# VHH binders against Band 4.1-like protein 4 (epb41l4a), part 11

Target 1, 289 residues: Band 4.1-like protein 4 (epb41l4a), of Danio rerio (Zebrafish) (Brachydanio rerio) (o57457r11to299)
Amino acid sequence: FYCEVLLLDESKLILTTQQQGIKKSTRGSVVLDYVFSHVNLAETEYFGVRYCDRSHQTFWLDPSKTLAEHKDLIATGPPYTLYFGVKFYAEDPGKLKEEITRYQFFLQVKQDVLQGRLPCAFNISAQLAALAIQSELGDYDPYKHTAGYVSEYRFVPDQKEDLEDSIEQIHKTLLGQVPAEAENNYLAIAKTLEMYGVDLHPVFGEKQAEYFLGLTPVGVVVYKNKTQVGKYFWPRITKVYFKETQFELRVLGRDCNETSFFFDAASKTACKNLWKCCVEHHTFFRMPE
Below, E stands for the ipSAE of ESMFold2; O stands for the ipSAE of OpenDDE; V2 stands for 0.75 times the mean of E and O plus 0.25 times the DockQ between their complexes.

## First folded at step 4 (VHH)

Design f5 (from a1 with T52Y E108W; framework vhh_8pnl_2; at its last look DockQ between E and O 0.03; V2 from the best seeds 0.00; counts 0 for: pae E 14.3 > 2, unsure alone 64.3 < 65, placed apart)
Fold by ESMFold2-Fast, scan of step 4:
Structure f5 (fold): chain B 289 residues (1-289), chain A 124 residues (1-124)
Amino acid sequence: as target 1 above (289 residues)
Amino acid sequence: QGQLVESGGGLVQPGGSLRLSCADAGFTFDDYAMAWYRQAPGKERELVARIYSGGSTNYADFVKGRFTISRDNAKSTLYLQMNSLKPEDTAMYYCAASEGTYETSGTWVYTDYWGQGTRVTVSA
């Protein structure tokens, strides 16, 4: 068995039968333990390893199941590609006890912004990117950071020169912030953005209307055309069901009556994945820890 | 999506043992909660035992300590080990698979797929 785990710092961790004894009968938890040890992570509950099937659907590696039981993963390799990442986003990263945990969150959120999963307005993008540069390069130094140095870095999907100019100007104001401080400030801004920590799943409502269901730290958010049209807090969601491609949420109203909301996923596989992610988010964010 | 096929039933004397098997020929066995039900002539179908995808189990009071439900996800097979069989255990035994269903107070399962059944007769 040969698998490559892509880490958030863009390095790779290679796990093989020859080196680690990894084989098809190995449980996901063993793979996760190798990754957590490698990145020196103790607060592991926020993190997971995911894989992508041939249809570009992403799935989290199940710690209790063997690698062979992940049929969609087995179909993609060898070699098998896994991606380390944040599975459950802390609503306030300030709750995270260890600097290494906050650093991993910083890397994940930075990737989210870069890949467009966490959209942000021009001024916020510039501030975040400047903090990322401060973390990477330290204080602005006109002898080291010559004109155009920002263009060597990418922070958003369609990065333009006007954004780069703004980033440079802000970087000049961040004198004295050490890397950990800049990273904490990055997370403090990013956590306030609407799409921070939102796990989006495409679905259809009545009359084949397109929606996204967002799984968040506070509940399930319904989006239509990038606009929030519904929000159901975890404590008010009484049941989550699926059958075939149909997904059902039962929500307790203020009148203490249950209302069912139905959505259709594009496939049975996508629907089951949505259901599993929803159950896992409810379990993680409803239980006090 | 797939077919459930039960086997292992038969005639046994009181105090004897049987192991029932349920093979899955086409759906993602690992993701389903699996159950054994039984139906005696003239009675309604009743739950005997259930095993969830995570391995936790639930048993009817009348079989506790005598029957053991287990699953082998690698072989896509569900088992029911029946020990200390009684005449009252005589019934048609059915395998059932349920798609994922979660209640926030716990995990529930609904029967979505049924097998054809296998007959167990405990002679008097």
Scores: ipSAE 0.000, ipTM 0.213, lowest interface PAE 12.6, mean pLDDT 85
Fold by ESMFold2, look of step 4:
Structure f5 (fold): chain B 289 residues (1-289), chain A 124 residues (1-124)
Amino acid sequence: as target 1 above (289 residues)
Amino acid sequence: QGQLVESGGGLVQPGGSLRLSCADAGFTFDDYAMAWYRQAPGKERELVARIYSGGSTNYADFVKGRFTISRDNAKSTLYLQMNSLKPEDTAMYYCAASEGTYETSGTWVYTDYWGQGTRVTVSA
């Protein structure tokens, strides 16, 4: 057994039979525990390890199953590639107890912004990037940070000179913020963005028209044409079910009537994954306090 | 809105290749699931392949491995690369787009748009 776990700081953790005794009969929880210990996490409930199958779909490693039972992972290797990351985005990361937990959230959200998963307006992008630079480089110093220094770093998908100029000016205003403070301020801004912590799944209505379901910290959101067309809070969701490619979401309305919404996934595998992710989100977030 | 127009059909020998295209300048593909269907004379229309707005694809069992569906959202063009063609692939091929609107009443309203078709004939 040989696998590489990609961490959020882009370093790798190598897990092998020789060094850790990991075999295909080893449960996913053991792999997770090695990763969590390596990054010094105590608040592990927010995090997981992903893998990608040969059709480029992503799945969370199931802690209760053996590695052998993850058939789509086993088919891809050896070597195997795993990805550590935030599975459940805390609605308020400022309430996380430990700085190391907030640091890992910061790394994840920074990646989400860079990869375009968390769209930001120009002014917000500049603020976030300046906070990331403050965390990484410390206080602005004109003898270290010569004109154009921001260009050596990537913070957003389309990082142009006008944005980089704005980032530099904001960085100059952040003198005295220590890394943990800058990272917390980054998260405080990012948590307010519409797509923060949104896990998008393509689904289809009648006649195979395409929509997306967003699994979010507060509930399930339905998107059409990049526009929110429905929103269902976790406490009001009473049933999630699937059969073959059909996914059912049952919600309790304010009038105490229940309504079921049905969606189709592209395949049975995609439908089961959507269902599992939705159940896991519901279980985690059903308690909003 | 605009009319979907297929092109690239024609006569080909068994084992040959064709590339079908579907376009319309006034029709934005970004928000639609796009598909190719076919209909042989006297048979019902059947799905060949579908590509969703996010790029995921689905193929009918009879064409998997021989055909490749793709889309170029910047040009609002849908493609079907057809390789290793067989006489049973002879049919009219149709481009289709599907959209739905989720109403606040909790009901999906669906609309399909169809092209006029392009003929593919595989001799023998």
Scores: ipSAE 0.000, ipTM 0.208, lowest interface PAE 14.3, mean pLDDT 85
Fold by OpenDDE, look of step 4:
Formats: sequence, structure tokens, C-alpha cells
Structure f5 (fold): chain B 289 residues (1-289), chain A 124 residues (1-124)
Amino acid sequence: as target 1 above (289 residues)
Amino acid sequence: QGQLVESGGGLVQPGGSLRLSCADAGFTFDDYAMAWYRQAPGKERELVARIYSGGSTNYADFVKGRFTISRDNAKSTLYLQMNSLKPEDTAMYYCAASEGTYETSGTWVYTDYWGQGTRVTVSA
């Protein structure tokens, strides 16, 4: 029995019965501890390990359950593939205590941009990419970085030459920034993007219309056709409930009365997952960071 | 609790233009959908236009491209630009902050919070 954990730096951590004693009976917390230790994290509360089921639905590993109790994980393997990542996005990554924590946030957000989960305008993409280049390569050197050197890297979906040219131009202006500084600047820009730290869950509303519920550091956002139609801060969320495929979100209104939002998930499993993620976000973010 | 204050109403000739404003001093302005309603004498209050927090808009059928709803989240202000005004547009115009409720039946229901209104009179 073994698990493969993909880390944010694209390296792979292999956990085996022989080396780490990992078994189906092993608790999720043990797996998390190995991963956190491997990446030298102290601020572990922001992170988790997730997996995808056969339908490509993403779940977080429950620390209180054994691997065997994650039936949808067990059904995917062998091999059992896990992904290390940020579970709760700090509203201000710059306020994180540890540099290594910020570095992992940098890697996560960089991945989010690359995979299209965090959309960016052209100019923002160029700035972010240039900062990433500065972190990776250091200062621009005309003798080392000849025209087209940025084309060896990927930063956004469907990356074009015009963006690469822009990145090269911006990189020339970042002289003197050490990696930690460049990464901090990267996060400072990224945190201002609309979709930063948004955990999207597809649901159905009225007349089976398609919506997304976004769980964010500050609250729940409702999207219809990629347009934000509602936003509720965590302190205003008074109840979260699920039954079968139905999800309920109760919110305190302007008049101090409570109103309920009802949504339908695609499956019972998806609904329960939405509920769990919502409760966990509410618990994490309703208190000051 | 939020407070909505409308302004910009007045007397205008047919074919004229007005710009209504609504200032919101309640909860975070961009958290809510906003709307303009109107109520003519002897008629029921009716929706004129709605704008969601993300900027999408809906208009009543009678608007026919004459009115434009917009919002400035930085200023917490809602606007209604009204062009080509008609006598039939004479009414008290109300600003509303809207909260949606998704009911188990699949019905979308809005709870509206109202301002005091501003009067628009279109007359020759």
C-alpha cells in the first residue's frame, strides 16, 4: 500500500507501508503530518491534502478518518494520488508569520493562475509572471536571458508570445528583488484579484438554473453565468444545512431578519461536500486571523 | 440597518432626461443587488430596473432602452439615467436594496429594503 502526494513545487512525495507505515487503516491526520513535515510547515492550519474521485470531484482528506473510510479515494486506486495545497486562503498572505508558508502560498496561487482558476487581465498576468521569473531566475541578465527566454515557462492558459514579450520587459524592471520579496509582491497583487481564494461549488437554483457558490476568506459569494449576484460575509451566515441534494444557507439580512438560500447539488455526495466545506470555512474565518 | 436616500427627481418635459441617485449607508453596498421601483398614482409599485452586485442588469419591458441602471460601489451609490421620458413615467421612484431567497420550491424571491422615494413628473 502506498500513496503519491503531489506537492506544489511539482515534486512527488511517496508514502509507503515499508517506509512510513502507511496503511488503509492509517488516519488522515498521520498522512497530513508527514506531508506538513516534509515541506517544513509550521502554519499547517491553512493547508490540506485533497484527492479526486472517479468523477473528478475534489475532496479534502479528513484528518479524523482512516484512509479506508475515504471510500471514494479507495475506489480510485491503486495508485492513490493526493494533492497538497492551500485549503484556507489567507485574506492577506503578507501577514502570514512564516516565509515558508508564504512560499507555499506563492506556489499555490501560481498554480491557480496557470490552471485558470484565478483569471487575470493581460497586464496583471504579465506582472505576476515577471515576479515569478524574478523569483526563479533572479535579476535580468542580457548575457544569459536572450530574447525569448520566457517562452520556456508557462504562466497562464493559452499563453501567447505577446505576453511573453511583456513579461521580459517587466522583468528588466525588477532588478534587485530577492526571491522572498518577489514572491511577497506576487501575492500582494494576486490577493486583489476577484477570484482569489474562491472555492467554487456548482449548484442549481430556481428552475434548475446553474449557479456557483464561492467559499471565500470573507464570505459566501453567489455566481450566475460567471456574474456575482450575491455576497454574504461569514458573520452574517447563521446556519448551514443539507438534506439529500438540497443545501440551505441562512443569512442575517439588513433588517436583522434571517433569510434562507436553497440550492440543489448534483449529488448527495456533492451536497455533503459543499456543506462540509462551508462549515469548515465558516469556522476558520468567522474568527479573526 | 441600511439607509437608502433617493435624489434627482423633479419636473421635466416629455422627451427630457433625469438622473436619479440613491445613496446607501447600510451594510456593504456591493453585497446586495440594487433596484429602482416606481409607483404611479392609483397603480401598484412596479420594478423598473435591477442591477446585481456583479453588474448584470434587468429592465422592465416598458423601459425599452430609455433607462440605464448603474452603480458605483466605491461611492455606495445607485443611479438611474432616464432618457426620452414620457408622461406615463410620472411616478414616485424608489431605491431598493434586494436580498434574494432561493426557496425549496425553486422560486427566486427578493426581499427589498426601501428608501423614501423621489418624485418624477413628466408634463408639458
Scores: ipSAE 0.022, ipTM 0.254, lowest interface PAE 6.1, mean pLDDT 90
ESMFold2 (binder alone), look of step 4: mean pLDDT 76; pTM 0.768

Design f6 (from a1, 15 letters changed; framework vhh_8h63_2; at its last look DockQ between E and O 0.50; V2 from the best seeds 0.00; counts 0 for: pae E 3.8 > 2, unsure alone 63.1 < 65)
Fold by ESMFold2, look of step 4:
Structure f6 (fold): chain B 289 residues (1-289), chain A 124 residues (1-124)
Amino acid sequence: as target 1 above (289 residues)
Amino acid sequence: ELQLVESGGGLVQAGGSLTVSCAASGFTFDDYAMGWSRQAPGKERELVAGITSGGSTYYADTVKGRFTISRDNAKNTLYLQMNSLKPEDTAMYYCAASEGTYETSGTEVYTDYWGQGTQVTVSG
């Protein structure tokens, strides 16, 4: 068995039978424990390890199953590639107990912004990037940071010269912020963005209308044509069900009547994954432990 | 074809104990949430105990503390240990399996597939 775990700082952790005794019969929890120990996490409940199948759909490694039971992972290798990341986004990352946890959240959210998963308007993009560069480089210093220095770094998907100029001007205003402060300020802004912590799943409704279901820290959000058309808080969700490609979400209204919403996923595996992620989110965000 | 076959039912005295089991075949047992439901004559079927694929358990209030659900994935077998039996526990006990349900109690509702049932009769 030969596995690479890609970490949020872009480094790799190599896990093998020879070094760690990891086999296909090894449970996912053992792999997770190696990764969590490697990055020195105590607040591990927010994090997981993902893999991609040959169709580029992502799945979370199930800690209760063996690696062999992850059939879509096993079909891709050896070697196997796993991705460490935030599984459950805290509503307020500033309330996380340990700085190392907030640092990993910062790395994850920075990646979300860079990859376009967390869209930001121009002014917010400039603020976030300036805070990231403050954390990376420290205070602006005209002897170190010559004209164009921002171009050496990537913070947003479409980083043009006008944005880089704005980043530089904001960086100059951040003098005295230590890395941890800049990272916390980054998270404080990012947590307010619409797509913060939203795990999107494509689905189809009636007449094959395309929707996305967003699994969020507060509930399930339904999107049509990039607009929110429904929002169901976790405490109001009473049933999550799938069979084949059909997904059902049952919600309790304020009138104490229950209503079910039905969607189709593109495939059986996509539907099961949506269901499992939804159940895991519900369990996590309804239980304050 | 998915098959669920219950066994171990019978007649027991009030206060006694009985174990029923369910042999499963035709599917990957480890991937399914499993459960026991019962139906007394003239009553609706009720879910009495459930166990997820990961081993988390659920019990109806009427049996909590007296019944224990367990699974042996190596033998593809589900068990229900019933202790301190009462005449009210008399029913047909059905094994159930489901891949994809979740209720707000945190335990999956196991209603997709049913066995033929095994009769449990508590005298006294």
Scores: ipSAE 0.125, ipTM 0.572, lowest interface PAE 3.8, mean pLDDT 88
Fold by OpenDDE, look of step 4:
Structure f6 (fold): chain B 289 residues (1-289), chain A 124 residues (1-124)
Amino acid sequence: as target 1 above (289 residues)
Amino acid sequence: ELQLVESGGGLVQAGGSLTVSCAASGFTFDDYAMGWSRQAPGKERELVAGITSGGSTYYADTVKGRFTISRDNAKNTLYLQMNSLKPEDTAMYYCAASEGTYETSGTEVYTDYWGQGTQVTVSG
């Protein structure tokens, strides 16, 4: 049995039967524990390990299930590729207790920006990138950081020279910020972005119209054509249900009446995953941090 | 085929304790909300306790503080620990499963599957 866990710092953690005793019969929690220990996390509740099935759908490793019970994972390997990441995005990362937790959040969000999961405007991109540079390189030094030094790094999709120039200019203004401070400032900006912490699930509505359901720290967001058309806070959600490919979200209105919203997922598996993710988010975020 | 098999019922004296279990098979246990209902003679079936797939629990007022519902996903088993039993707790106890249902109250409004029940009798 051979697992590769990709960490947020782009390093790999190898888990094998020989070294760690990992088997198909091993519970997901054991795998998570190895990963969490490796990255020295104390606030593990925010994190998880995910994998992709053969159709590139993403799932979180269930701690209560054995690896064998993750059939879609087993079908992908060996090797079994796993990804460490933030599962529940803190609404305010600045309030996280541990610096190492914030650091992992920083790495995750930085990756989200880089991979385009977290879109941001040019000016915000420049600020974020500059803070990332400050964290990585420290204070700007004209003797070390010659023109174009930012080009060695990637921060956004389709990064262009104009952004790099802007990043260099901003970096010069960040003198004195230690890495932890820069990272905290990075997260302070990132958390204000619209797509921060949004777990998107593609679905269909009436007449097969395409939607996305976004699971967020504050509730469920409905997107149509990249436009938010609905937002339901977790306390208003009274029921989450799925059957086959149909997903139901029941929401309590101001008039104390409940309204059900129905969506169709592309598959039963997708629908179940959506349901599970929704339930987990609700469970996690309905409790005070 | 989905199956729920209750066990652990029996005769117990008032003030005593009893644990009933429900063995589940034929479905993905962790995707289901589970619960215990009971039905006493001449009375309607009532929800006693519930546990969502997310782990939230619910208890009827009549059993709060005395009963504890728990689940072991690894064993596909649902439990109900009953302490300080009263004659009023005498009933057939049924295991219930709800597929793909999550309610914020911790209760399951829709029960998809029932077991055959296990009899709990509390003598005064």
Scores: ipSAE 0.177, ipTM 0.571, lowest interface PAE 1.1, mean pLDDT 92
Fold by ESMFold2-Fast, scan of step 4:
Structure f6 (fold): chain B 289 residues (1-289), chain A 124 residues (1-124)
Amino acid sequence: as target 1 above (289 residues)
Amino acid sequence: ELQLVESGGGLVQAGGSLTVSCAASGFTFDDYAMGWSRQAPGKERELVAGITSGGSTYYADTVKGRFTISRDNAKNTLYLQMNSLKPEDTAMYYCAASEGTYETSGTEVYTDYWGQGTQVTVSG
């Protein structure tokens, strides 16, 4: 068994039968333990490894299942590619206990911005990128950071010269911020953005109207045409159910009556994945009533 | 697909106790709502106890106060502790699972998968 785990710092952890004893009968929890040990992570509950099937649908590695039981993963290899990442986003990552945990969140959020999952206005993108440069390169130094040095780095999907110029100007103002401080400031800005920590799942409502269900640290958000049209806090969600392609959320209203909302996923596999992600988010983020 | 194997059935005297167990193959167990149904000869199958993935429990009026359903997610095992057994409890007991049900406050359980069953006979 040959497995490559892509880490958030862009390095790879290679797990094999010869070196680690990894086999198709190995449980996901064993793979996760190797990854967590390698990145020196103790606050592991926020993190997982994911894989993509042949249709580019993303799934989280189930710690209780064997690798062989991940049929969609087995179909893609060998070699098998896994992606380490944040599964549950802390509402305030600055309050995470360990610096290494905050560092991994910083790397994940930076990747989210780069890949367009966390959209940012121009000025916010420039500020975030300048903080990332400060973390990576330290204080601006004209002897080391010659004209065009920012172009060596990528921070957004369509990075243009005007953004790079803005990044350089902001970097010059950040004198004295040590890496951990710059990373914390990055997370403090990023956590306020609308799409921070939002796991989007496409669904259909009545008359095949297109929606997205966003699984977030605070609840389920319903989007239509990029507009928020519903929001259900985790403590108010009393039931999550799926059958075939139909997904149901049951929500407790302020009148203490339950209301059910129904959505259709594109396939049974997508619907089951949405249900599993929703249950896991509800369990992780629910508050005592 | 999840397979369910019941065990622990047998012959017991009226007033006695018995625990039946259900072992789930695979390990999506903690994502499933689980239940126990029973069927006596010539009668319709009925749900007697259920437990959701969120931990809420349901009991039929006929067994409430006498039966206790529990789950051990680490062992992928469902249990039904039966106390104060009556001759009317004589039935084949079936383990049930519903993949898509997660509830935090509901007591009703929907069941989609059924096991092979374990026979409970109460004499006396």
Scores: ipSAE 0.143, ipTM 0.550, lowest interface PAE 3.5, mean pLDDT 87
ESMFold2 (binder alone), look of step 4: mean pLDDT 77; pTM 0.780

Design g31 (framework vhh_8pnl_2)
Fold by ESMFold2-Fast, scan of step 4:
Structure g31 (fold): chain B 289 residues (1-289), chain A 121 residues (1-121)
Amino acid sequence: as target 1 above (289 residues)
Amino acid sequence: QGQLVESGGGLVQPGGSLRLSCADAGFTFDDYAMAWYRQAPGKERELVARITSGGSTNYADFVKGRFTISRDNAKSTLYLQMNSLKPEDTAMYYCAASEGTYETSGTYDYWGQGTRVTVSA
């Protein structure tokens, strides 16, 4: 068995039968333990490893199941590629107990911005990128950070020169911020953005109308044409049900009457994954942080 | 397509005990809400006890304190421990499972063939 785990610092952890004894019969929890140990992470409950199927749908590795039971993973390899990441986003990552946990959140959120999962306006993008540069390079130094130094780094999907100029100007103002401080300030800004910690699942409504269901720390958010059209807090959700490709979300209204919302996923596999992620989010965000 | 198979039924005296088992084949056992239902001749099928995928249990009033539902995910098996059995507990007992029902009782998608329990002197 040859498994590559891509870490948030862009390094790889290679897990094999020869070195770690990893086999198809190995449970997901064993793989997770190797990853957590490697990155020196104690606050593990926020994190997981995911894989991508042939349809580009992402799934979280189930700690209680064997690797062989992850049929979609087995179909993609060998080699098998896993992606380490934040599974449940803390509403306030500044309250995380360990600096290493906050650092991993910083790396994840930075990747979310870079890959377009966390959109942000020009000024916010510039501020976040400047904090990331401060964390990586330290204080601005005109002898080391010569013209164009920002262009060696990527922070957003379509990075242009005007953003890079703004980043440089902000970096010059951050003198004295140590890496951990810059990272904490990054997270303090990022946590306020609408798409922070939102796990999006494509679904279809009546007459194949396209929607996205966003699983968040506070509840389920329904999007249509990039616009929020519904928001249902976890305590108001009384039932989450799926059968075949149909997903049902039952919500208790202000009048104490239940309303059911129905959506169709592209496949039974996608529908079951949405259901599982929704159940896990509800369970996680009921616990004290 | 999964198959649920019940076992452990039989004839017992009033006040006796039985342990019913339901073997879950073809499922990822941990993902399913499971239940025991019963049906006496000429009566509607009724819920006896249920257990969610997370282990939360719920019992019909007529069995509270006498019956205990439990699951062993490693063995993919559901159990019903029946104590202090009464003649009115005489029925066919069915195992049921449903994928995709979260924290609610609901319609079950898979049913076993049943196991007969007779309580008589």
Scores: ipSAE 0.015, ipTM 0.292, lowest interface PAE 6.6, mean pLDDT 85

Design g32 (framework vhh_8pnl_2)
Fold by ESMFold2-Fast, scan of step 4:
Structure g32 (fold): chain B 289 residues (1-289), chain A 122 residues (1-122)
Amino acid sequence: as target 1 above (289 residues)
Amino acid sequence: QGQLVESGGGLVQPGGSLRLSCADAGFTFDDYAMAWYRQAPGKERELVARITSGGSTNYADFVKGRFTISRDNAKSTLYLQMNSLKPEDTAMYYCAASEGTYETSGTWFDYWGQGTRVTVSA
């Protein structure tokens, strides 16, 4: 078994049968333990390892199942590519206990912005990128940071010169912020953005209308044409069910009556994945801190 | 022709024992929550015992200490060991399974077998 785990700092952790004893019969929890140990992470409950199937759908590695039981993963390799990341986003990452945990959140959120999963208005993008530059390079120094230094870094899709100029101007104002402080300030801004920590799943409603279900730290958010059209808090959700491609969400109203909402996923595999992610979010965000 | 098939029912004297089996053909047994239900003549179907995919068990009060539910994932088979049988245990016993159910109010089962008859009589 030959497995490459891509880490959030863009380095790779290679796990093999010969060096770690990883086999098709190995449980996902063993792979996760190697990754957590490698990145020196103790607050592990927020994190997971994901993989993509041949259709580029993303799935989380199940700690309780063997690698062989992940049929979609087995179909893609060897070699097998896994991606380390934040599975459950803390509502306030500044309250995480360890600096290494906050650092991994910083790297994840920075990647979310870069890859367009966390959309940012121009001014917010510039401020976030300047904080990332401050954490990487320290204080602005005209002798080290010559014209165009920001161009060596990517922070958003389709990064343009006007954004880079704004980043440089903001970086000049951040004198004295140490890396951990800049990273904490980055997370403090990012956590307020609408799409922060939102796991989007495409679904269909009535008359084949397209929606996205967003699994979030507070509940399930229903989006249509990039507009929020429904929001159901985790404590109000009493049932999550799927059968074939149909997904059901049952929500308790203030009248103490339950209402069921139905959606269709594109495939049974996508539907089961949505159901599993939804159950895991419900369980995680209802747990006492 | 069905996915769940119960067996092991029969006639037994009071105080006797029976072991019921529910065999699965054609799905990933390990992913399913499983249960035994029973229905006596003229009565509604009632839960006897349930077991999660992870092996956690729950029993109706009227069978606690007498019945044991278990699963063998390698054999894709669910079992119900029935000891100290009473005439009141006489019923059709049904196997049930569900893959995609998560509820705070309990478990709903999507798949049912055809049942196996248990008769406890002198």
Scores: ipSAE 0.081, ipTM 0.532, lowest interface PAE 3.9, mean pLDDT 87

Design g33 (framework vhh_8pnl_2)
Fold by ESMFold2-Fast, scan of step 4:
Structure g33 (fold): chain B 289 residues (1-289), chain A 123 residues (1-123)
Amino acid sequence: as target 1 above (289 residues)
Amino acid sequence: QGQLVESGGGLVQPGGSLRLSCADAGFTFDDYAMAWYRQAPGKERELVARITSGGSTNYADFVKGRFTISRDNAKSTLYLQMNSLKPEDTAMYYCAASEGTYETSGTWYFDYWGQGTRVTVSA
């Protein structure tokens, strides 16, 4: 068995039968333990490794199942590619106990902004990018940071010169912030964004209308055309169910009557994954802090 | 899609033991939550014991300490070990399975059911 785990700092961790003894019979928990140990992470409950099937759908590695039981993963390799990342986003990452945990959250959120999963307005994008530059380069220095230094870094999809100019101006104001401080300030801004920590799943409603179901710390949010059109808090969701490609939520309304909401996923595999992620989010965010 | 087939029922005297089995030939057994239900003549079906895909168990109060639910994923088989049987345990016992059910409140619903196996506890 040969797998590459892509880490959030863009390095790779290679796990093989020869070096670690991993096989198709190895449970996902063993792979996760190697990754957590490698990145020196103790607050592991927020994190996982994911993989993509041949249809580019993303799945989280199940700690309780063997690698062989991940049929969609086995079909894509060898070699097998895994991606380390944040699975459950803390509502307030500033309350995370260890600096290394906050650092991994910073790297994940920075990647989310870069890849367009966390959209943000121009002014917020410039503030976040300037904090990331402060963390990487330290204080602005006109002798070290000559014209065009910001363009060596990428922070958003389709980065333009006007954003880079704004980033430079903000970087000049961040004098004295140490890396951990800049990273914490980054997370303090990012946590306020609408799509922060939202696990999005594409679904279809009536007449093949496209929606996204967002799994969040507080409940399930329904999006259409980037607009929130529904929100169902975990305590009001009485049952989560799937059969074939149909996904059902039963929600207790203010009139104390249950209403079922139905969505279709593109495939049974996608539907099962949505159901599993939904159950895992409810379980995780039900736990007392 | 698959079939559930129960076996192991029979006639036993009070205080005796039986082991019920539920065999699966068509499911991805490991992914399914499983349960044993029972139904006495003229009564509604009632839950006896449940087991999740991960092995977590839950029992009805009237069988706690006497019955044990277990699964063997390698054999795709669910078991119910019944000890200290009472006449009140006389019923048709059904195996049930569901892949996509999660209860936040209320009762679990199972998609697949076996035909049942009869248990009679009588002198």
Scores: ipSAE 0.239, ipTM 0.566, lowest interface PAE 2.8, mean pLDDT 88

